# VHH binders against q9c0y8, part 12

Target 1, 316 residues: q9c0y8
Amino acid sequence: MSASHPGILHEYTERLVAFELVGKSNVTLTSNVTRSLLLFVGGLGDGLLTVPYVQELVNPLDEIGWSIVQVQTQSSYIGWGTGSLKRDDEDLHKAVDYFLHIGGADFSTRKIVLMGHSTGSQNVLYYLTQSILPNYLIAGIAQAPVSDREAAYQFNGKEKTKELVDWVKAEYLDKGLGNDVLPRSKVENFFGEVPTSANRCIDLTDVRGNDDFFSSDLSADDFAKTFGNLKEISGSTAHSQLILLMSERDEFVSPSTDKAQLLNRFRESIRPTTSNSSLSGIIPGATHNVGPKSSPEALKWLINQLITALRSFIDQ
Key: E = the ipSAE of ESMFold2; O = the ipSAE of OpenDDE; V2 = 0.75 times the mean of E and O plus 0.25 times the DockQ between their complexes.

## First folded at step 4 (VHH; framework vhh_7xy4_2)

Design c8Y (at its last look DockQ between E and O 0.61; V2 from the best seeds 0.00; counts 0 for: pae E 5.9 > 2)
Fold by ESMFold2, look of step 4:
Structure c8Y (fold): chain B 316 residues (1-316), chain A 122 residues (1-122)
Amino acid sequence: as target 1 above (316 residues)
Amino acid sequence: QLQLVESGGGLVQPGGSLRLSCAASGFTFSSYEMAWVRQPHGKGLEYIATISSGGGSTYYSDSVKGRFTISRDNAKNTLYLQMNSLKPEDTAMYYCARYEVTWYGGRTYDYKGQGTQVTVSS
């Protein structure tokens, strides 16, 4: 439950930090300009050290010359309730820019991979498909790319979710009050005590809301606008690789959802097709965050997949 | 296949004691934090006590702190609640629950049992 983790806290822009976990080699991103990094962003409610597998990645990555850095954004912890994917993306671009240049490095010598857990997976897909460069990544990794809307349907009911959406549109959006925080009594069954704006509620729970990338009822045309729209890396004709890692026992995915079929639908939509990594898959025995309830082999599988991917980027 | 079966409830006088049990099956009990949750008639659920997967850490709500003790026996897949100095406001249906993190970062009690009724009345 408690532990100390050696690392370096970077202020990558005013008031926002990223935590570089330091492995047994004691090599840091400042001390070695050729060292590459996995930049990690959690999901709703997450912050530093809240996703349990992150600390387990430190030494395996260190052994192949990679660092892992956890990013705090304005949406970390409860900040997401009044945020947006766009605001998150702006924070992540600032973090990428900071780490690209620390120690005198640049993209030609240091590779950056953005990995997202849960809603962080929306951050990854948004970065690769909707962002305006010049900041770019050699790859994105989406672990547990789960639909928030379909989770709300599962836990709160589809009709209750539609009622909330209709009410928020009528009482807030139609009145120009999208930035207003909703009354707790209307949203506590969906978002607990997290202050949530009308816009944020719609982003997460409306059909084709701004966060709605992974719902199983989306069409091929919907996926073409996202998965099918990976941007060129600035200054080249290359595109980022996209790796999708679903958790086999994800508790926020309906039991009626065929995860393998859904993963294949995402992958078939990826354009350019050369960005569709063969390392995508389903983590055997894994819960949503690959935590202690996962089978013992789940974490080992994840680590091996990540090592395989990260080595391939250095060998290029 | 998850099963949580509560027992040990009943009618007691104020100041009395009861011990609740929860038999767990269908999952690796020793891997999960567990909780007791209660629901007074006509009211919402109230979180009252938790215990870590190994049993080393416990937490109690202010309403029961000092009077109730949560414990577990991982060899027997059983969760317990010792309730002392019972008060009329402790009257509720009691459920054991497996602790889960919600999709929005809060906490959830995943309970599937029938519960066991505790009634504190003279």
Scores: ipSAE 0.027, ipTM 0.341, lowest interface PAE 5.9, mean pLDDT 88
Fold by OpenDDE, look of step 4:
Structure c8Y (fold): chain B 316 residues (1-316), chain A 122 residues (1-122)
Amino acid sequence: as target 1 above (316 residues)
Amino acid sequence: QLQLVESGGGLVQPGGSLRLSCAASGFTFSSYEMAWVRQPHGKGLEYIATISSGGGSTYYSDSVKGRFTISRDNAKNTLYLQMNSLKPEDTAMYYCARYEVTWYGGRTYDYKGQGTQVTVSS
């Protein structure tokens, strides 16, 4: 059901906004100098308030001195089709910078955690590892870190996906046309109505594409190149915590995939090892977005896990 | 076993009305967005209406907007389509469909019933 949500709309950079949801205490509206922030970024197709559990986090987080902010990037909604993790990372860094300093705060006074849902998890991992920009996150949370490539395999077929990749490489990338948008008539089965560039197609669907972090068929070396390269927090020798939260009933993960094993493979690859949070786990009974089709306990579990994590970060 | 069973179709004159029903079973009906799709003879499937899981939001194709109303009763696990001002071009097999989100954030139906035939003819 449609509803209004109280909050503050922040213009964190030109033409991009973030929505800070207001909890019951209304502290967000009166004093925001020392509040820590959970910045939330959705996955493909997501914008503001498109992930159901976000609203449910508002009050629990408010009670412990955290505010949740959903960040709109250029990739929001259908923008991802012509985007990249690099572009997203630039947007997210702008958001982090804005929120670090709003109200006169800084990193010493305000903690920021970046939480990503679905493909947002690639954003989180990218921010903490591959980004050439400074890391100002105390932690990153990847919720439902799933492989878009393997999702395509599941929904479109492995062979068809490979054919797509081969075609795009031959007809576009090899010709220097990576920025061209693929004809809808050729790719609508994969990307629907979303204008999708050749590069983005390859990022999402090619083996070891730029977004290929979470595929189950990747090697330990592959994971070492991503999970194994967490950056220091800027100005410190400390590293961000990385929390991975998989959904037990994630419909975009193959039923044949052992999620627990896969999660363990991710975690074991995290470097430094101190960044491997003990709070990583599988959300019991949760569908991909922990939505209404999830078990009733799934959301509660997620909330409690987040509260535990966020409290621990303040004490650091 | 997941089931969607459509009913209420039939022969009607232009300008007439029909009410289609879809009985759902084998899944948590109230957790899913539901849709009506139709397939005219010799043509592809056409989306015509969708309703959110809670029933709070509805969407219509331009071809049926203002004439058709989609609704649901979650307590009865039933989806409805009220069709008014029917036209010959509305002649089609009508299917109840369960919508789901794709991996890229789009929407598609992952299951549909056997359908009920609607024929609009003078």
Scores: ipSAE 0.387, ipTM 0.762, lowest interface PAE 1.1, mean pLDDT 94
ESMFold2 (binder alone), look of step 4: mean pLDDT 82; pTM 0.827

## First folded at step 5 (VHH)

Design f1 (framework vhh_7d4b_2)
Fold by ESMFold2-Fast, scan of step 5:
Structure f1 (fold): chain B 316 residues (1-316), chain A 122 residues (1-122)
Amino acid sequence: as target 1 above (316 residues)
Amino acid sequence: QVQLVESGGGVVQPGRSLRLSCAASGFTFSDYAMGWYRQAPGKQRELVASISSSGGSTNYADSVKGRFTISRDNSKNTMYLQMNSLKPEDTAVYYCARYEVTWSGGRTYDYWGQGTQVTVSS
């Protein structure tokens, strides 16, 4: 069924929009300048309304005084193939800046949490640890943090993935052609019809590529570099909380991977240790996007976990 | 309409072999990566093996590596799973799946068969 969604479409920067879904209270971020905000970023291929559970979050969050906004970046839909985590980070900071100042609000009057799905999880971790720009987020939530490299190994084969990496390095990166789009015939098995640059291909598929945060074959030292440096919240001595929510039945995670052990390795690497949220966990019965093929309890678990987290941020 | 039909399951003794087949229709079979999943009673569905669209790349769960072989015949629109040295812990319903690129640049299981029961009894 096609549907109309009540909300406000915000133009947060030139050519890019963010959609605020309005709940049953009809309270908006413009009508209440102190209203807390969950800013949602999807994964590769996602845009507005493409992650079904986002719509299910609207009213539960509205009941506790939070608005949910889904952000469109340059990487939305097919744009990710010529993008980077750095470009995504720049777009996310523009969205955060917009919502900090909309309706006369500033960061002291509005709490912002960034939630990412899939590669949105890399966006969250990059924002909190790698970004050179100020951090105004009180928390980051990573839903379905998965290794794109190990997914490529799973679906395309490890040796075939390594052959692709070596070929792209030799024929593109070594020749200064990192921004050139790869011939579709060479990468359609990995990226389908999406125009994909040499740099983006390497970022996703190479060992310790720029997106390679979540691979199970990474060392404790590798995880320390990606989880070990959460930034202070600007204007505060406190650090953001990081919440990691893995999907139990994630189809992008190899069946040889012990998800509970991997999640524990991520959490053990978080610094400062006070940023390691006790609310991190595995969503029981959840597929990658917590979609219709998930167990009936998966969505309820996710909603309850998010309400618990967001309530704790208001009470502080 | 995409259709995937599994066959070849049955009841066997430990150490024996079975060959599963998945007949595909309603799409250009040679354009898609495919895989085999299984689900045992009281357990979540797990990926057993996957194969690229050309058949040039394969991946296996550690529990079946060296015992199972995935293959495909694009001229017959059919995927196979040769299961050797079967163990009681291989008892499950086996599902074939068609993959498509979504989100993280990988594959998702967008179409499933009805499944075929494999029982390894001792």
Scores: ipSAE 0.000, ipTM 0.256, lowest interface PAE 10.6, mean pLDDT 88

Design f10 (framework vhh_7d4b_2)
Fold by ESMFold2-Fast, scan of step 5:
Structure f10 (fold): chain B 316 residues (1-316), chain A 123 residues (1-123)
Amino acid sequence: as target 1 above (316 residues)
Amino acid sequence: QVQLVESGGGVVQPGRSLRLSCAASGFTFSDYAMGWYRQAPGKQRELVASISSSGGSTNYADSVKGRFTISRDNSKNTMYLQMNSLKPEDTAVYYCAAKYEVTWSGGRTYEYWGQGTQVTVSS
């Protein structure tokens, strides 16, 4: 499907861009009017305009004085296969730094919300837990936080996934070859034709791998190390809020997983407790990406939930 | 402009063989996994056979395993289906498909489809 989208393409660092969709007001982040922004990072294989609901957010956000910006990172499209959460975090910090210093008359009133889709949810949680947060980054939103490891179990089989992990450890990690790309024939059932490093494979598919934040078999202690470790905002004693929005009909989550119970386990682990948002929930009838096979109400629910969250941040 | 063009279909008696070809243009063929699907009248399309971009991995429906062989020639941008020991239940329109699956945990599959070629197995 082809379409034209009015907006601004921002070069936030060397070779990386972020695309801001322009709403009906025609006001942008480069305007002399200070705007807040929702900084959106996609999942594996995503880049600019690849998550269709993002386009549906532009005018509702515009009405409340917010812009939506889609970030391209080194991990966009097929780049994720040789990436890491740490490399993604470095790219996201550069994007945040850029958007703090463009347009507007008073940067102190600009609020930033970081939103992730799918593995973008790991990016959000990682960003909020690694170090003191940049000025005015007030919330993270994780849409369709999914265990990549348990998705591999579902689609490839648990034992086949464990066999892959053991082989990669023995033949690559134990030999110091973590940055080497795995033979395509060994991993194409897991990652298709995407060049995938040994480290990236382990990060996604191993128990307690670096990306393994959302698996249902993780302990309360495991969740305490992630959800329990949200950092302060620079120049403040305040902490950002974390909002978790799971899709009810997520095809990447096993039907045997109780999503409501898993979401409650995530929420119970959030520290400080003041960062635990009451706006977290399950998107009714939603597929993983809130796409065409979702119930008709799913997208409207997501839009309303996001607008409610962003409005609360304007007035507080 | 992406195109997939099937050929080699026709009418054949039970127990005979046919070889289908799919000629691809307008995309980097060697990057895409390829597959053959079929659709009988009043039924949904079903996967018959698939082959990885390199040709190193193949998958077959249980109903055709041991009788059909999928192959590809990346230098000619062409995929083949060798159909042996054909049965009346193999009668269907056969579709060539090209797929590029970049993500497995919420990403996207890029798909291209041919127009189809009729295979009829009857006496």
Scores: ipSAE 0.000, ipTM 0.178, lowest interface PAE 13.2, mean pLDDT 88

Design f2 (framework vhh_7d4b_2)
Fold by ESMFold2-Fast, scan of step 5:
Structure f2 (fold): chain B 316 residues (1-316), chain A 122 residues (1-122)
Amino acid sequence: as target 1 above (316 residues)
Amino acid sequence: QVQLVESGGGVVQPGRSLRLSCAASGFTFSDYAMGWYRQAPGKQRELVASISSSGGSTNYADSVKGRFTISRDNSKNTMYLQMNSLKPEDTAVYYCAAYEITWSGGRTYDYWGQGTQVTVSS
């Protein structure tokens, strides 16, 4: 038997949807009762319902007056291979704009938290470091922030990854062919069946590529350009909080990486310092997606951490 | 010179329609969310309808949902409110506003119009 999920499918822009799961209260973002929302964006290959823990967040969030909404972007499923953080950011801004203007009674009290999983973590950090931040976004949460470049090193070898980067630069980028899809035979070990543009390949696999925020070999100056560059919210001097939640048993992170030290380096780089949330941490026993192979305590820890964060944003 | 100028108000019988316009000048209209507010004598000012900067999202007070339609034309720097099936309780001064929503969940109202009177009576 398949699973059925009560909810509302929102069309936030032409051809793109966001799915709001409905909890036991049966209260929604379209009701006459004002609700805050956690806007969830997945990683590479994700779409609606593909990250298992999202469904487990519905009722805990509902109990504290929050809805969880999963955003489908142009990058959902296989679309990421011809996308960019900039294109994803444009989609996320459209979703945020939509949810600022939906609901019946008093949407001026609505709070929005943007949460990303995997490369959704890059989406969150990118969104918070834009030159103009949309109003109303009070926090970003990055779950399983990992280096895609170092994952490529781990699974394909560092030298083979560097050879791919050099080849793509010489044969595509230097010739103005950055938007062209790479031959599958050259990239199938990195990206499988997903059509992947030259630009997207470089963004993910090159040193200091556009997605390269979380690599352990980056300098303090590199982290200062991202974590140190959280922008003011439009019309305000306030800044969103950033919460970083690493998975202890993340299979996309080399066993040689000291995750606690790396997390501390990220956190030490956050500016303004008031955006450095004390709720950042390592999810005990968690796999990358906090899935079935995680320790039994991992999901409960994540739920409790998120509830603690979201309650603190209401009570301020 | 920054201005929001409302027009289209008047006296109308119950069940009739009116169309309000809000013409904006002196700022980048397409960067702002817009709203229609109303205030009846002895009552608090209330939000009637709002529209996002792109026009892609709209919201309505429950009291007007299904009867009023908000729209905007960014090429003309103008916002509209189509009011159908007017009721005596819709009698109020109608204001347009250009605003942002701050991260605290509040609204920053950058510009307000001076209002246009709508009276629904015999």
Scores: ipSAE 0.000, ipTM 0.096, lowest interface PAE 23.6, mean pLDDT 85

Design f3 (framework vhh_7d4b_2)
Fold by ESMFold2-Fast, scan of step 5:
Structure f3 (fold): chain B 316 residues (1-316), chain A 121 residues (1-121)
Amino acid sequence: as target 1 above (316 residues)
Amino acid sequence: QVQLVESGGGVVQPGRSLRLSCAASGFTFSDYAMGWYRQAPGKQRELVASISSSGGSTNYADSVKGRFTISRDNSKNTMYLQMNSLKPEDTAVYYCARYVTWSGGRTYDYWGQGTQVTVSS
């Protein structure tokens, strides 16, 4: 349904925006009162206002002195098909930098939590593992971390997915054509009408591709390279907390996957161990986006879990 | 390679002013937010002031608001901290810092060598 939302549209770089939804207090990140923020990045196909539960977070966060900001990246909507985790990370660093430097009389009290949905979960984990983190980025939250490769196996068949990967390698990557857009007829069953580069196709669908963080067939050594490599916060020996929230009824995860066991494998791989949040868990009855087909308690559970997490970061 | 070189520190009486400079090289200065940190003997480094890549937005620690002004000149690859009404508690080594690089999307917390500011009678 169409609606109007009060808020502030932030231009964090020349062509990219972030939208801060305003809660009942009418206090924003541009005020002289320092507020902490949850910076939200969506998954493939998402942009501003496309993930339904984000709107439901506005007032609960506002009540505890937090603003929620949805970030648009170059990968938003259909842009992801010619993107990469590296390009997304560059955009997210620009957004974080912007929000560290606006409003608030004392930015040194502003905490930042980066939250991702779906492939936004890869964005969060990538951000936390590449290098020393920006000041005050105290946590990453990954909601519905899902293997895009195993989703392709589920919906298109494993053999057809491997055939695509082999063809893209032979006809594009081996020829230095990684940035070329693949013929739609070859990829429409995987990526629809979205223009998709050879590199992006491989990142998402190949074993140990650049986006392949959450597949159930990955080894402990594979998880150690990602979850085992969380970086320090700038100017501190502290590390960000990582919170993993899987959806119980995630339609993009094979019914044969033991989600509790997979979540445990992710958590066991987190280093340093102090970054392994006890608030990680499975959202009961939730679909991938915690949408209308979820159980009636799923959204309330998610909201309560996030509020519990954000309060803990202020009061530790 | 990234280099940050601070200058302008010294010994000064309470109530006086100092202007710190940070000369940056090895990266596109105008693409990065910058900040000033300080570290007093036996204490952790604390963020004093920061400035956006364009210079359009600035933020200050509570202890320095109204007294310090951060600025930058992107044409000279230089950031400044104007320190007015200095107090003994401002005594610290002051460090220029860069928050983000665009190389591989990586955040590198590059620091200068520091410049000593001593406010004493």
Scores: ipSAE 0.000, ipTM 0.110, lowest interface PAE 17.9, mean pLDDT 86

Design f4 (framework vhh_7d4b_2)
Fold by ESMFold2-Fast, scan of step 5:
Structure f4 (fold): chain B 316 residues (1-316), chain A 123 residues (1-123)
Amino acid sequence: as target 1 above (316 residues)
Amino acid sequence: QVQLVESGGGVVQPGRSLRLSCAASGFTFSDYAMGWYRQAPGKQRELVASISSSGGSTNYADSVKGRFTISRDNSKNTMYLQMNSLKPEDTAVYYCAAYEVTWSGGRTEYDYWGQGTQVTVSS
């Protein structure tokens, strides 16, 4: 069946939209009341309303005076196959700038938290590491940060994944054809029917590809280049906070991976050290997307953790 | 209605074999990757083995490599786990799980789980 959701559809740039879900208070980001917001970016294949727990966040956030907004990027749905983290970052900066400048609110007091799901976690980490952050962007939250490369090893086999990488390098990258879409017959088992460029394939599946932030076989030096490079908030003594929430039953994480140990390696690599949040953890009983097949406590744990985090951010 | 039904569990002596089956209905089986998870008493649920939608790729936990074999028959909507050289530490409830075809290819909220089947390895 279909459903209707009350909210505001924002055009943050000429062809891209962001959807603000409206809670029981009926207060919106376009009103003259200053509200902070959680800006949500999905993973590969996601678009508006495809991650169901986002709908469950609306009223709990509304109760504490926060709005939730889902952003559509050029990478939404099947667009990711010809995209990049850099292109996603450009879209996210446009969305953030838009939400700073709407309504009659005092924008000097508006706070934004960027939350990513799955490969949205790469988007969050990338955003926090590229440039000095504006004083209204106070934190990033990464839910289900997963190695896409190790997921490919799990579902397609390590040898087959390495064979694909070698073939794409030889037949495309070495020939200057990085922007060309790969033949479906060669990549269907990895990317289905999604048109996927040679560059995007390598970004996701190669060792130290541009998206390879979360793999368990990466070194401390590798993590230092990402987690070790979080930017400070401009015009403030505060540092951006990064919260990492891994799913306990994440089906995209290899059974050989100790999630608690890997999470601790990420946390130990974070610089500045004050950007490391004690609210990072493992969501008990959660599948990758904290879906209906998770343990009953998983969604409630996630909601409570997010409310606790958002409250702590505004109390400072 | 989506269902995953496990069978083949039981009590066996160490060193023996068991074959678990997972019968799927209510969805297009060949579009889903599949896996076997287990949960031992007082332990967290862990992934034991996984298999791609086509059956062309498999992955195993280090503790079961060389002893367990995962397979599937898309014409019968069934996945199997052949468990050889069973050890007391393999004692657990084994769960069948289904998730979308590729880790990157338009995955949605429709992961499915079976109710579990008990495997007990004791002398």
Scores: ipSAE 0.006, ipTM 0.294, lowest interface PAE 9.8, mean pLDDT 85

Design f5 (framework vhh_7d4b_2)
Fold by ESMFold2-Fast, scan of step 5:
Structure f5 (fold): chain B 316 residues (1-316), chain A 120 residues (1-120)
Amino acid sequence: as target 1 above (316 residues)
Amino acid sequence: QVQLVESGGGVVQPGRSLRLSCAASGFTFSDYAMGWYRQAPGKQRELVASISSSGGSTNYADSVKGRFTISRDNSKNTMYLQMNSLKPEDTAVYYCARVTWSGGRTYDYWGQGTQVTVSS
């Protein structure tokens, strides 16, 4: 429904914004008191306010001294079709840097948790594996980590998805045309009206493409390159915690996939082992976005799990 | 010009069956996933069932699982929904849809819909 939301719109770069919702305390990241934050990045097609449960997190987080901030990246809304995880990572680093330098923040006490929804889960895992982490980034949370490639297999068929991949490689990548937008008539059954580059198509739909972190057919060696490669927090021997929250009734995961077994395989691959959070699990009765079609218990479970995680980071 | 035409709706008693059909034209039917949506009075439109382009994979809403069966005949450019053990709660307008996966959003072209009324 149409609504007005109290908050602060932050310009973290000249072109990009982040929106902080204000809770009942009326304390914000621009206040004189130090406040920790959960920085939220959505999935493909998402922007500000498009993931409904984020609004439900505002007051529970506020009660424990945390703000929630929704970040727009260049990939927000339809921008993802010509983007990459690398470009998203650059935007997320700029947002993190911005939030360390506003208000009365003391960098020694401000904690940052990066949370992703859907392909935001790839953004989180990518961020945690690319370089030494800032000393204030203590955890990543992946909600509804799903295989985009296997979703394409489910909706469009495995053979037709492989035919698309082969065609894009032959006609675009092999010719150095990776940044070219694919003809809509050739890809609208996969990507609808979203302008999609050859590189982005391959990243999402090819075996071991740059986004292919969560597919059930990947090997232990494949998972070792992502889950097995979490980076240290700068200035410490500590590593960020990784929390994986799968949705029990995720409509983008094949019914033939054993979600508990797949989650276990992800967790078994996490290195160092101290980064494998015991708070990872399956959200009971949840749809992909923990939306209105979820069981009544799903949203409450998610809120309680997140509050439990964030409380464990206070005065650690 | 994408065109989807539904048929087979009507009024039935609880516990009976209906078979809906969707005739597709204006695109290569065998290249697209297809689905059935429904909308009851005062409620949001919901996905009931979907089927992959080849027919090899199907997905159902929990409320219809075990009662409804989606199928397709690519040689006839037609999709079906077999609805068994109908309940009053199944009363809705049923829409045939062409489905594309796009970043967690289903991009749909749908037909005009066909009314299904389950009443005693």
Scores: ipSAE 0.052, ipTM 0.530, lowest interface PAE 5.8, mean pLDDT 88

